# Designs tried in a protein design chat: VHH binders against c4kar8. Part 333

Target 1, 263 residues: c4kar8
Amino acid sequence: MAELSTPSPASPAPLDGGRGDELEKFTLRGARQILQLLQDLITHRGLITAHTGGGHSFMTAVLKVDEERGRVVLDPSPDPQANRRALAAPRLTCVTQLDGIRIQFPLVGLGEGQDKGRPALFAPLPAEMLRLQRREFYRLQVPLAHELSCLLKAEDLARKPVEVSARVIDIGAGGVAVVVPTGAAEFVIGGTLPACRLALPDGEPIELDLEVRNLNRQTQRNGTEQLRVGLRFAALPRAADTRIQRYIFKTERALNAKARGGL
Key: E = the ipSAE of ESMFold2; O = the ipSAE of OpenDDE; V2 = 0.75 times the mean of E and O plus 0.25 times the DockQ between their complexes.

## First folded at step 17 (VHH)

Design pe8 (framework vhh_7pa5_2; at its last look DockQ between E and O 0.19; V2 from the best seeds 0.00; counts 0 for: placed apart)
Fold by ESMFold2, look of step 17:
Structure pe8 (fold): chain B 263 residues (1-263), chain A 125 residues (1-125)
Amino acid sequence: as target 1 above (263 residues)
Amino acid sequence: QVQLVESGGGMVQPGGSLRLSCAASGFTFSSYAMSWVRRAPGKGPEWVSTISGSGGSTSYADSVKGRFTISRDNAKNTLYLQMNSLKPEDTALYYCAKESEYWGDEKYDSPFDYWGQGTQVTVSS
């Protein structure tokens, strides 16, 4: 196969799939918090995957934090080609886990040099670090057999109230994505849909307020247009959150068991 | 609590052999691929070998192919690395690492979510 090299997208938070404001709660921007988290990675010998773009990456670790010079020091790759890609990349996306908690941070301005007489990579301290539990990010792809739906209280083009039953295509701790026929209602990014009803298999529908986060027109294979609507849960009661998490857990467990049992 | 505990390291002469073990607990061992990773003095972490959850698929870094053999005993929740024909450049801290859960973003994967404290292998006359 021929080498394929493609720069990373211009998106600053590729993890956020259109949920950037949902992740802000988990983004560290304080210098002291960033320094402590980097030190924790050193202490726990964190294995870091540094993504250089174009599907390329290499394994590294934080050797030290140079607080006085405001920079982080990383191990170079044993592969010289990986190091050249890293130095050429406009942005290095570093990802690791600390005790199962995902940590992601950008490095820009990467340079090469030596630390204690050995090759090393250097960059200014990151301005932000994302720190997430899997539950805070994971989106379950809803099996079609579950027929999950959400009744949306929206407006039509004439600004009249309309109820739209939307199929739920994915669900996570912070929201859902749904599909509706084009023209079924008018959705506005940042708009609030109060008192919507999410139908889970286990009991009465959950009443919840939703915020429109993204809109994506999609043409089905049969030529029919649908609108994909990304929705964030607003002010979610604890009981509703518990039911949603239970659904995700049970469904994920069942899907994993079916995969094993079929093998 | 996920725990990974390595053992079996030591000092050997070039050409010698060692068998490393990793005792796993706190998760369904057979459901996850497991890897050995090493850190040599003054070098960054280097992937050594991976074995699938069932044990049916293995892979190795070029530097260890033909000399090292990864295996697992799912009944004992134990990962192994048989190291033969050891060379001074194999001197490193060796630790086992657990395959991460899927996060839904394959572009920026973090392949390991837990690793042990390691066991030291030193190859010297």
Scores: ipSAE 0.596, ipTM 0.851, lowest interface PAE 1.6, mean pLDDT 85
Fold by OpenDDE, look of step 17:
Structure pe8 (fold): chain B 263 residues (1-263), chain A 125 residues (1-125)
Amino acid sequence: as target 1 above (263 residues)
Amino acid sequence: QVQLVESGGGMVQPGGSLRLSCAASGFTFSSYAMSWVRRAPGKGPEWVSTISGSGGSTSYADSVKGRFTISRDNAKNTLYLQMNSLKPEDTALYYCAKESEYWGDEKYDSPFDYWGQGTQVTVSS
């Protein structure tokens, strides 16, 4: 009678969020910590994007943490189809933020039921929650006095190469938002701008590839129209990343000091 | 620090009107699209409306189209939602939300990166 060794339940796949070693530092695994964070999400009425796979997601929120049953209670989607996808998904990837910190956590074993007579989704408590403290998604509003600029290599309507000097209005670890004059170049969401140059105050410009992620036309008070372009760092050297992070950190500190009356 | 503070909620009768406001701070308000999201009892959050940074473009959920109007005053860093012909089904906590500029993997995209505490709207006879 060969004892069929029941395969040990495969440890839930690590949160898919970047370089494994770095993420571990930001991953909460303590039960108390997880409970507290979930409670904080309730307290702050946090909106959660739940990814069901296949490019599908829905908005939800934590309604309750049931410690006794070891489960989290979520709002169902107002879309029945989204709920069906959620229930069919082997794993939900939940994304939210608290106090500017991105939070990501998996939910496995989603079920539906009722909480206090209302439809609800139920899942076991997450085994881990990722708190990205590195403000990877934090965007620093660039002080006007810093005059950060980005030289964009783009194309005009005729697909002629043009260089556009753009003012950087915000910067994060993942990219920059810039403003350009309307008509200076043609931008396409998803398009890549190669070999651009980001000018930081601390040294030589950083050469990098940028991906257009957002376009927003803005009318200034003076009636001048500008185009805001959200740009993702498509290829950022490690050294450049370090410089950007340093700049953000220093600037933020300075701004905070000023706000406190220290400067 | 980014802050969004909603106001203007209350109790109204069916057919009534309310105007919600959202005071924004801590970011370049005019540079970002803003949205209203609502959370009704027993239902998950529902997108209501979005307005572009410049205010030149607006979109609405079908459920509120023709009744609600989103607007913004960039000089005041304030987002508005005019709600007319209110229905009981509009009862919800209404959130002001900043549209996310996603820089990461599309797999984990979130439509919003900041939101307020919400303002309660109750439509009842």
Scores: ipSAE 0.568, ipTM 0.838, lowest interface PAE 0.9, mean pLDDT 85
ESMFold2 (binder alone), look of step 17: mean pLDDT 80; pTM 0.796

Design pe9 (framework vhh_7pa5_2; at its last look DockQ between E and O 0.39; V2 from the best seeds 0.00; counts 0 for: pae E 4.1 > 2)
Fold by ESMFold2, look of step 17:
Structure pe9 (fold): chain B 263 residues (1-263), chain A 125 residues (1-125)
Amino acid sequence: as target 1 above (263 residues)
Amino acid sequence: QVQLVESGGGMVQPGGSLRLSCAASGFTFSSYAMSWVRRAPGKGPEWVSTISGSGGDTSYADSVKGRFTISRDNAKNTLYLQMNSLKPEDTALYYCAKESEYWADERYDSPFDYWGQGTQVTVSS
């Protein structure tokens, strides 16, 4: 097995997936800004993941914008089933990155047709697009001296409970990346690890649910294999979110002061 | 500053072989999974293959299994795709893509954050 597939999350959320007010400052609503961003995606051949709900998605790209008709034209999937799901979905959540900038926008009213004699998907232009600069989704590289760890409540290959203490190598507003020895536990992309514990330097560990988003094997300098596990915070309480943001802010400030000689 | 430059494309007869390369710079290459993605005219992007940062795990789309081999040379920051037994349906623009950092605030993945300009592969009889 070991097949790589785009992880299919649970049903897609609205553009404001639990961060509505926080995201408003990064939301483009001007028609000219939206058209320019869509044109940038065309020019740079942006790879877009379109989420159709029910844990399904497909890759697409913007072929063109039709300003006069107020429509965007998308590539159909090579998979006819994905196209059928997209046309049946009440909302398509499109996600991409362009030069490391995260871009997300909804499309409603998706239809099929032809563009220059070739199959294509059509939708009205989005009324809004989310554009997050790297600093808006920044992942802090955790200083080794902080010794941040996360206790993972996972399962071994025999589906028996196992607890793994994993070193946190980076942390952001929405998740962590950790490293564990290969074989310490069975991780499945899309799987949920309930009641894990994130240990920040000050205060008690934060209990939180985590979702596995990516897995990568890495070889250490000494030849030892380890597994990098990308984990998303699920259902994060506001108090926990505040503590994590405070840690990131304080650490960023300290690192910047050190780089400037203590300014 | 992340840059991915593909090369090795060209025209080949059915049944032929071709080796694609992707030169990477501006990031720690060995820390990220890398993928090949292709786009045929009139069709959307199609994932082809992925290799882990260490090179220890590989995966392939069903349409290319047994014919294509992904590899990487972490000392040279280079990703490869060996393409054998090529078919007309393999005709596409091929480009390499870098695994994105996990965006943990969103339930929706964007698996790639950078990709190259691509190299054209044309298989015709």
Scores: ipSAE 0.281, ipTM 0.727, lowest interface PAE 4.1, mean pLDDT 81
Fold by OpenDDE, look of step 17:
Formats: sequence, C-alpha cells, structure tokens
Structure pe9 (fold): chain B 263 residues (1-263), chain A 125 residues (1-125)
Amino acid sequence: as target 1 above (263 residues)
Amino acid sequence: QVQLVESGGGMVQPGGSLRLSCAASGFTFSSYAMSWVRRAPGKGPEWVSTISGSGGDTSYADSVKGRFTISRDNAKNTLYLQMNSLKPEDTALYYCAKESEYWADERYDSPFDYWGQGTQVTVSS
C-alpha cells in the first residue's frame, strides 16, 4: 500500500518583484496582518486593480473577508469578459493603495459565486501582501543617446489612421512616456493604440498594444508645443517584457556606473 | 496629506441631473489627471470619466458618453462631474480618484493612488 505522498502545496510563486531580497522587508506574511490590511481596504473602500496577465486588468474591491472560510470576497467586474479572464487566470495580481502606500498581493484559486444574493468573486486569503512605503517605482529616464522611439498607430482628427513616431522619454515595466508633436494625432485617455512598435537598441522593434493613460500638453521655452503621452503596455508578450526589463536593467547599471565615475 | 472629498450626490428621478464635486488637497492638483469611478451595488468599480491635468483632454465610458461631463477648476482644486439624463443604472457610489502617475505605469499598476470616500447617487423613480 504505497502511501501516495500528497504533493506539498506549491509555495505561491513569489510576487514577481525582481528585487526579491529587498521586497521581503516589505512583505507581510502574518495572517493577522493580512486580515487587518484587507479590512483596512474595506474600510477605506479601496479600489483594487486586479491583473489577470497579458496586460489585462480590471477594477475590483474587497467586499468582505470571510475569516471562517479563509477567503476574500471581491466585487466582480461589470465586464463579463474580464471576469472570464480572471477565472481563467492561474493567478491574480492585485494592486491598490492605502494612504499613498502601494499594496500588492496575489490571489490564487479564484472562483465565482454569490454573496448575499449578489454575484461575487472568491479567493483564498492571500499568503502574502506587499506594502511598499516608498514609491520606488523606478522609471528609467531614457538617455537621449539611446534614441528610443515608439511608432504609434493612432488616428487624426478626421479619424484617419496615422502613424506617429514618438520619442520615448521614460520607460518602466508597465509602459512608456513619449513625446509627440502637437496635432500629429488625436489621443484619448483610456483609448487603445493597437500594434504599435517600440524600438529598443538591442534588436527589432517590439510590437505591442498601448493604452493611453495620460496626456500633458506642454509649451516649451522656445514656444513649441509638445504633447507628452503616458502609455501603458496593454498587451505585452512575455518575450517583449523580458527584453524591456533587460534594457532597463542594463541601462540602469550603465548609468549608475557612470555616476560612480567608472565609465 | 492627500485628501479627496466628494459631494453633490443625492436622490433624483430618472431623467434628472446632478453635479458632483470633488475637493482636492495635499498635492499639485493641476499636475495630475483626475477620474471619476463608480461602484454600483453588486458590481465592481467602473471607470466613468477622466480629465487631464490641464483640463484639455477628457474621456468617457460609453455608458455615460453624451450624458456626463467631467471638468475641473484648477484654481479651486476642484473636480466636477455634471450628470444629465440620469438613469437607474447610474445608481452608484461615485469616487473621485487621482491618477497615480502622470507617465508610464508599472507592470502591476493601479491607475489611482488616492480616492475619496465617495458620494452616493441614487436614481429612482
């Protein structure tokens, strides 16, 4: 009678924070702490962005914490497609803020059901919650010498498709900020720009979908008006993500080396 | 400390109008895009509208397009949402939300870093 060793539950994959050691200091693992933080999110009516992978996310909120059942109850998305993606995802990465402090936690084993007769999403309590006190959200200022560009597929005022080459001014894991000439295209916050091309120095341009997140019209000292566009990676292939991360890392390292007088 | 305080909610009949306000403090208001988000009973939060820091650019959810108007007075640090032709399905808690960053998002970003407690809008006959 061979005792089938029940496979030890796979330790939840660490929060994808590449800076593993530093993040541990900000990671809550205590059950009580986690519960308290979730309760705080309820109390403060925290808006949560749940990432389902592939650049997809939806907004949710903690409806309640069920301590008896060891689960968290979330509001479903008003978008049925988002809910389907969520349920199909092996892991949700939930991101929110409390008093300006970034909170991130994974949820696994998402299910759907009813809470008090209303549709709800259910997940086991997170095993860990990351609290980042310092917005060390590092956005790499792109060196001018790198001449990063993004070909934006947009529309003009007449809704005619146009391609705009935009200079990338900063880049992060989640997106880019670009500068475009005023009037080159019409951008709508929340709008998607499909099949754009991000040019990195290390190879062929990356095709990706971008979401317009912010617009800032600035007049330069010389009187020229420029439009700064904040763009989120709406759909980023894994390979592309890796390339972007590599670029950021390499560039940061180079900049730091230079700053230390090593180059 | 960043504070966002919504006001102007209430009960209205279908077809009625409301104007929501959000008083902002604790940050350079004009430097950030602002949004309205609503949470209806039994539904997760839904984005309603966004306005750029300068106020020159606005966007709307399809569900409210043509009926709602987002605006801001940067001199008063106030965000507004004019809601016309209100429908029962517009019943929700409406949040004023500050965009987290002006530029690129992190991989796992939240679009908002601050939001208020919300103001209740109820559309009922």
Scores: ipSAE 0.728, ipTM 0.905, lowest interface PAE 0.7, mean pLDDT 86
ESMFold2 (binder alone), look of step 17: mean pLDDT 81; pTM 0.801

## First folded at step 19 (VHH)

Design gb1 (framework vhh_vobarilizumab_d1; at its last look DockQ between E and O 0.67; V2 from the best seeds 0.74)
Fold by OpenDDE, look of step 19:
Structure gb1 (fold): chain B 263 residues (1-263), chain A 125 residues (1-125)
Amino acid sequence: as target 1 above (263 residues)
Amino acid sequence: EVQLVESGGGLVQPGGSLRLSCAASGFTFSEHDMAWYRQAPGKGRELVAGIDSGGYTSYADSVKGRFTISRDNAKNTLYLQMNSLRPEDTAVYYCAAQKSWEGVTYYGPSEYDYWGQGTLVTVSS
């Protein structure tokens, strides 16, 4: 009876940095965001595939995050050779998934340590973390000629309610991405913004609840910093969904017509 | 002022024994992880042994079974008992301190907050 060695699920290969521009929108560079994501990995006991190069990898996990010293503590491999490779590697590429979202981040400057008498690895906190949200839904890039706005009901740093008018940059059946001025409000990933208002060209604004799914700071060409907020429709009435779908369809058709030399 | 003062170094024959001491002052010794490092001529500084604030110890493979690190919190003193000394153990030995954090000790010279001036250990026939 040949024990069919179930092929170890192919460790997801690191995404080659070649499409740098496209990945930038999914890259977290904020210290707070990075810390939060690392804490989430701890909380969920997320298994991480750490790639050391040369086709070698080992399984690890984030054990602790030392914010004060700026260190992330990792579980070492049970294989001493893997740990040696990791320590010798100029860069460790960590790949994991959290809630179906692929997360990738580099660690540089890996060192050895101890956690309560057990061997541990550590590194400086990553400077960036890639969080690839699978777009469950097609997202229409809102033409600059179209002024879609979303009134966000959020809180400021003092937890005071604030209303922020945000420009919609993309829209899909599952949500919107908006841009807001930096500091306009405090957004927390996983947080809900209740009773927001999405303005479509075809009528009255749609009232809806939005869940913050992504935060990305963007620097404009003019040097102005903006915050891109990815928002999921938390509760979308059927009528609202129909209106959004109609808008997307109509806009896509118009864009395609224009691209074909129409108008 | 924070001070780590090493003592007990000297000349010893192969197979001999030495006991190093490090007297700590100017910080809360019991809240710091302590370590002995050594630096041989022309080599980098390497970890010899560590002891955290909880009393957990770690040793370099080269000294395992021969050296023993210990601490006396009442005396603010770190010790290194070195037995079966070898010529390759010849180095300047440094005491180092790192503030303890949640039972984690980070190894590496850059991870320690305080260093002694070192004491020379020479193992020679």
Scores: ipSAE 0.832, ipTM 0.932, lowest interface PAE 0.4, mean pLDDT 90
Fold by ESMFold2, look of step 19:
Structure gb1 (fold): chain B 263 residues (1-263), chain A 125 residues (1-125)
Amino acid sequence: as target 1 above (263 residues)
Amino acid sequence: EVQLVESGGGLVQPGGSLRLSCAASGFTFSEHDMAWYRQAPGKGRELVAGIDSGGYTSYADSVKGRFTISRDNAKNTLYLQMNSLRPEDTAVYYCAAQKSWEGVTYYGPSEYDYWGQGTLVTVSS
């Protein structure tokens, strides 16, 4: 089955659950704020990716907001199976952008309805909406050639100190994801790793404290199992933040220039 | 004050027909989206057919082509013409009303503000 051209880098996937504490300060919970943001999506005809779970999603839009009844009305998918998945799902995770700002919100209690003779979906207004500027959600996929690494000061299963040099696979304003061989160290979600060292290409390594946010086992092409560790920056000094943002900006510019030069 | 009164139920043989009526009072009928729901023994209530204030209709797949919903706003009455009846159509049939808003009807029993007492339809040989 042939694929169409890849669209521009706006990411429709929901943000990782392991970033929940970092995202709380960008979460709108006021009814007026939520109504206004939904109205903005209607006005700008924002296209929304609705994720139903299991890697499935469909495209939708907010058609109307019934303020008095507290309902949001959504466009159904032309694919009947997508609609069945949506109605069966315990929640939808809706992801979209408005003027470069990422918007994400859950809908629960999805039901069927009709809008002037056309099938429609509806749900109660969401209880919360994330509203994030690019800096707040963006994660750069680190090119292999950069060989970014992070020296982790961790413990083995016997609680003895170990140092693990982990390859950084993505990096953003709030943290990194790294890869280590399984068994290289013990990691506990919520645990802290003090005085780790992030090695960027220009300048001395950055000393920082990291918090383990998620762990996922992965199998390499050669059959070796590895552990993907999601790490949050704790108490990041402004100078360190500036260096990380500069690396991200310069690398993204270089990747974009290469893509444009390839046209 | 609000009243929805169903009538026209009864015993009918398979393949037969019935016409249900629902007389409405105590609210502005023309400003409401109307529906028929049914509840078979041991089952939950399910949507049979809906008709909004603008006349747009919707039908459950199980009744398409056999049932016809209609309304008469001058008489404040909702109808359900039921043809080619089957034993699985046996149920108590309920009339329901939901305030119209911008052409949108929300389906689901909890979305309707007013309900009738129901009329029994039995399809048996």
Scores: ipSAE 0.691, ipTM 0.878, lowest interface PAE 1.0, mean pLDDT 88
ESMFold2 (binder alone), look of step 19: mean pLDDT 83; pTM 0.834

Design gb10 (framework vhh_vobarilizumab_d1; at its last look DockQ between E and O 0.64; V2 from the best seeds 0.72)
Fold by ESMFold2, look of step 19:
Structure gb10 (fold): chain B 263 residues (1-263), chain A 125 residues (1-125)
Amino acid sequence: as target 1 above (263 residues)
Amino acid sequence: EVQLVESGGGLVQPGGSLRLSCAASGFTFSEHDMAWYRQAPGKGRELVAGIDSGGYTNYADSVKGRFTISRDNAKNTLYLQMNSLRPEDTAVYYCAAQRSFEGVTYYGPSEYDYWGQGTLVTVSS
């Protein structure tokens, strides 16, 4: 069997898991912008993964946009059960990528129709559409061999300064996730950690301010408890951003080459 | 100003036939997708058959092979030929119209802009 679209820009899974507020700046809400983006999907024949919930999805495409009635027309699945699932779903989450741009939008109130004698699905126009480049949503899982670390300048339980060397487990354009031993420092969601240092393999550590976005307690295989800390980059200098993007790009390219050679 | 006027309903024995007509005025008939809906006592309106401006037809499974929808654009008239009628076909039959959009017809009663007053079809021994 051939691997179809393994390097495909389309992602089958919607972006969520606590990133919704961060995505607001990439969200289109203007009617004209939405109509133009939908028309672009029609023009480029973009394949769309439509998620119906419960881990189910099907492939579709935008066939037409009816501006006067405010409707988008979709290609139905050849699988009748997928179509029934879509019609019953309270929300259809559509995900696609076009010219390196990830596009995601919700549809609600799906109905059935026809297009010149062929079955079709339709819905009201989405109220919003997410449009972002891969680097804006991608999080590289840091290879264990890299042992990337971030020196956190935090406070202990007594409100005294403490430095914690935290292992970086993932990194993206907007932040990192790190792990620390439980009790190594006190973290508060929304709190800032000034003058932290992110150690990348290429060059001197980057000094940056971090904001705590989420905290999750985790138990390792050996029973040891650790804290996963999601950190957002505050105002990031252009040079630092460039270095981070270069690390992500080079590491991802190397990992992709290894995966292809191993298959 | 827009009018859809159904006619041809009545009482018929099981196995019999009726032909419904819907005379349309006040809009450009050839640019509209037409449908017949029916409503039995205590039930919601359900699609019986549709025909778009290009002549493509669709039928509810319950009437396939027994009913035929057609249109005459010169007379601005929609038709429904109903054969092999059953007691379950007893309902008020409504003519409905929606604006055609590039060959697309949207199903569902809320998608139709214009409705007739209905004509009663009663199928009983």
Scores: ipSAE 0.661, ipTM 0.850, lowest interface PAE 0.9, mean pLDDT 87
Fold by OpenDDE, look of step 19:
Structure gb10 (fold): chain B 263 residues (1-263), chain A 125 residues (1-125)
Amino acid sequence: as target 1 above (263 residues)
Amino acid sequence: EVQLVESGGGLVQPGGSLRLSCAASGFTFSEHDMAWYRQAPGKGRELVAGIDSGGYTNYADSVKGRFTISRDNAKNTLYLQMNSLRPEDTAVYYCAAQRSFEGVTYYGPSEYDYWGQGTLVTVSS
């Protein structure tokens, strides 16, 4: 009976830093974001592959985060040699997945510690964490409990300026999909809607220009026709982008927590 | 003012014993993890023994079975019982303190908040 050695799932190789420009958009550098992501790893007991270089790696997990001291505490390897390698390494590359999203972060300055009498490893908090969410393609379905709205400045059939309050159905880094009543305004694919206002739950509406990218007529179950409008952010200020990304991240976390039976 | 004052150092013959004491003041001793470090001439400062606020202990391999770290929270005092002393134990011994964090102790000189002035232990025939 040949024990079929189940091929150890190939430890995902660290992404080579060579595509630096493309990865920048997926890199978190905010202290709060980093702390939150590390806390999420703790909460979900995410297994982390820690690469020490030279083709060596070991399995670890984030045990604790000390925000005050700026330290992350890791579970040591059961292999003393792996721990020695880790401590001797100038850099530890940590790779994991959370909710299907690849996460990668470096740790520098690894040290030895103790957690309630058990050996532990620790390092300074990472300065950056890569979260490979295809932001450009990812669309968060806006929860019904979240009343995201977008005030569209458009024209009617007579080219008269009209303001249409649209419900946001989905949101991503690149734009929003909204629903409007049929006939509320005339939309032209490729047309720009200037000085629109996106309302997020966390503050004042964001003023932005929107480009119409797609139009889909939808008939509701009740027989009412609605127009779904796909809109691209034409010129999104950095501050607005940050707010949108924060909202998406926070909402995704909440949805995932709920899905896992969390309050 | 925070103070850590080491005492009990001196000259001892190989195989002898010493007991070091560290008197702590100016902070909540019971909420800090304590450690003994030593620095031999021309060497870096190294961990000898640690004791956290929960009473868990850790020892360097070089002193394991010979040294015992203990604390008296009522007296705000840290102790190091050193038995079977060897010439290689010759060093200045330092008391160190760090604020406890959820049962985690961070080893390394840079991780400690407070240090004593040290006491010299010389093991020689």
Scores: ipSAE 0.842, ipTM 0.939, lowest interface PAE 0.4, mean pLDDT 90
ESMFold2 (binder alone), look of step 19: mean pLDDT 84; pTM 0.849

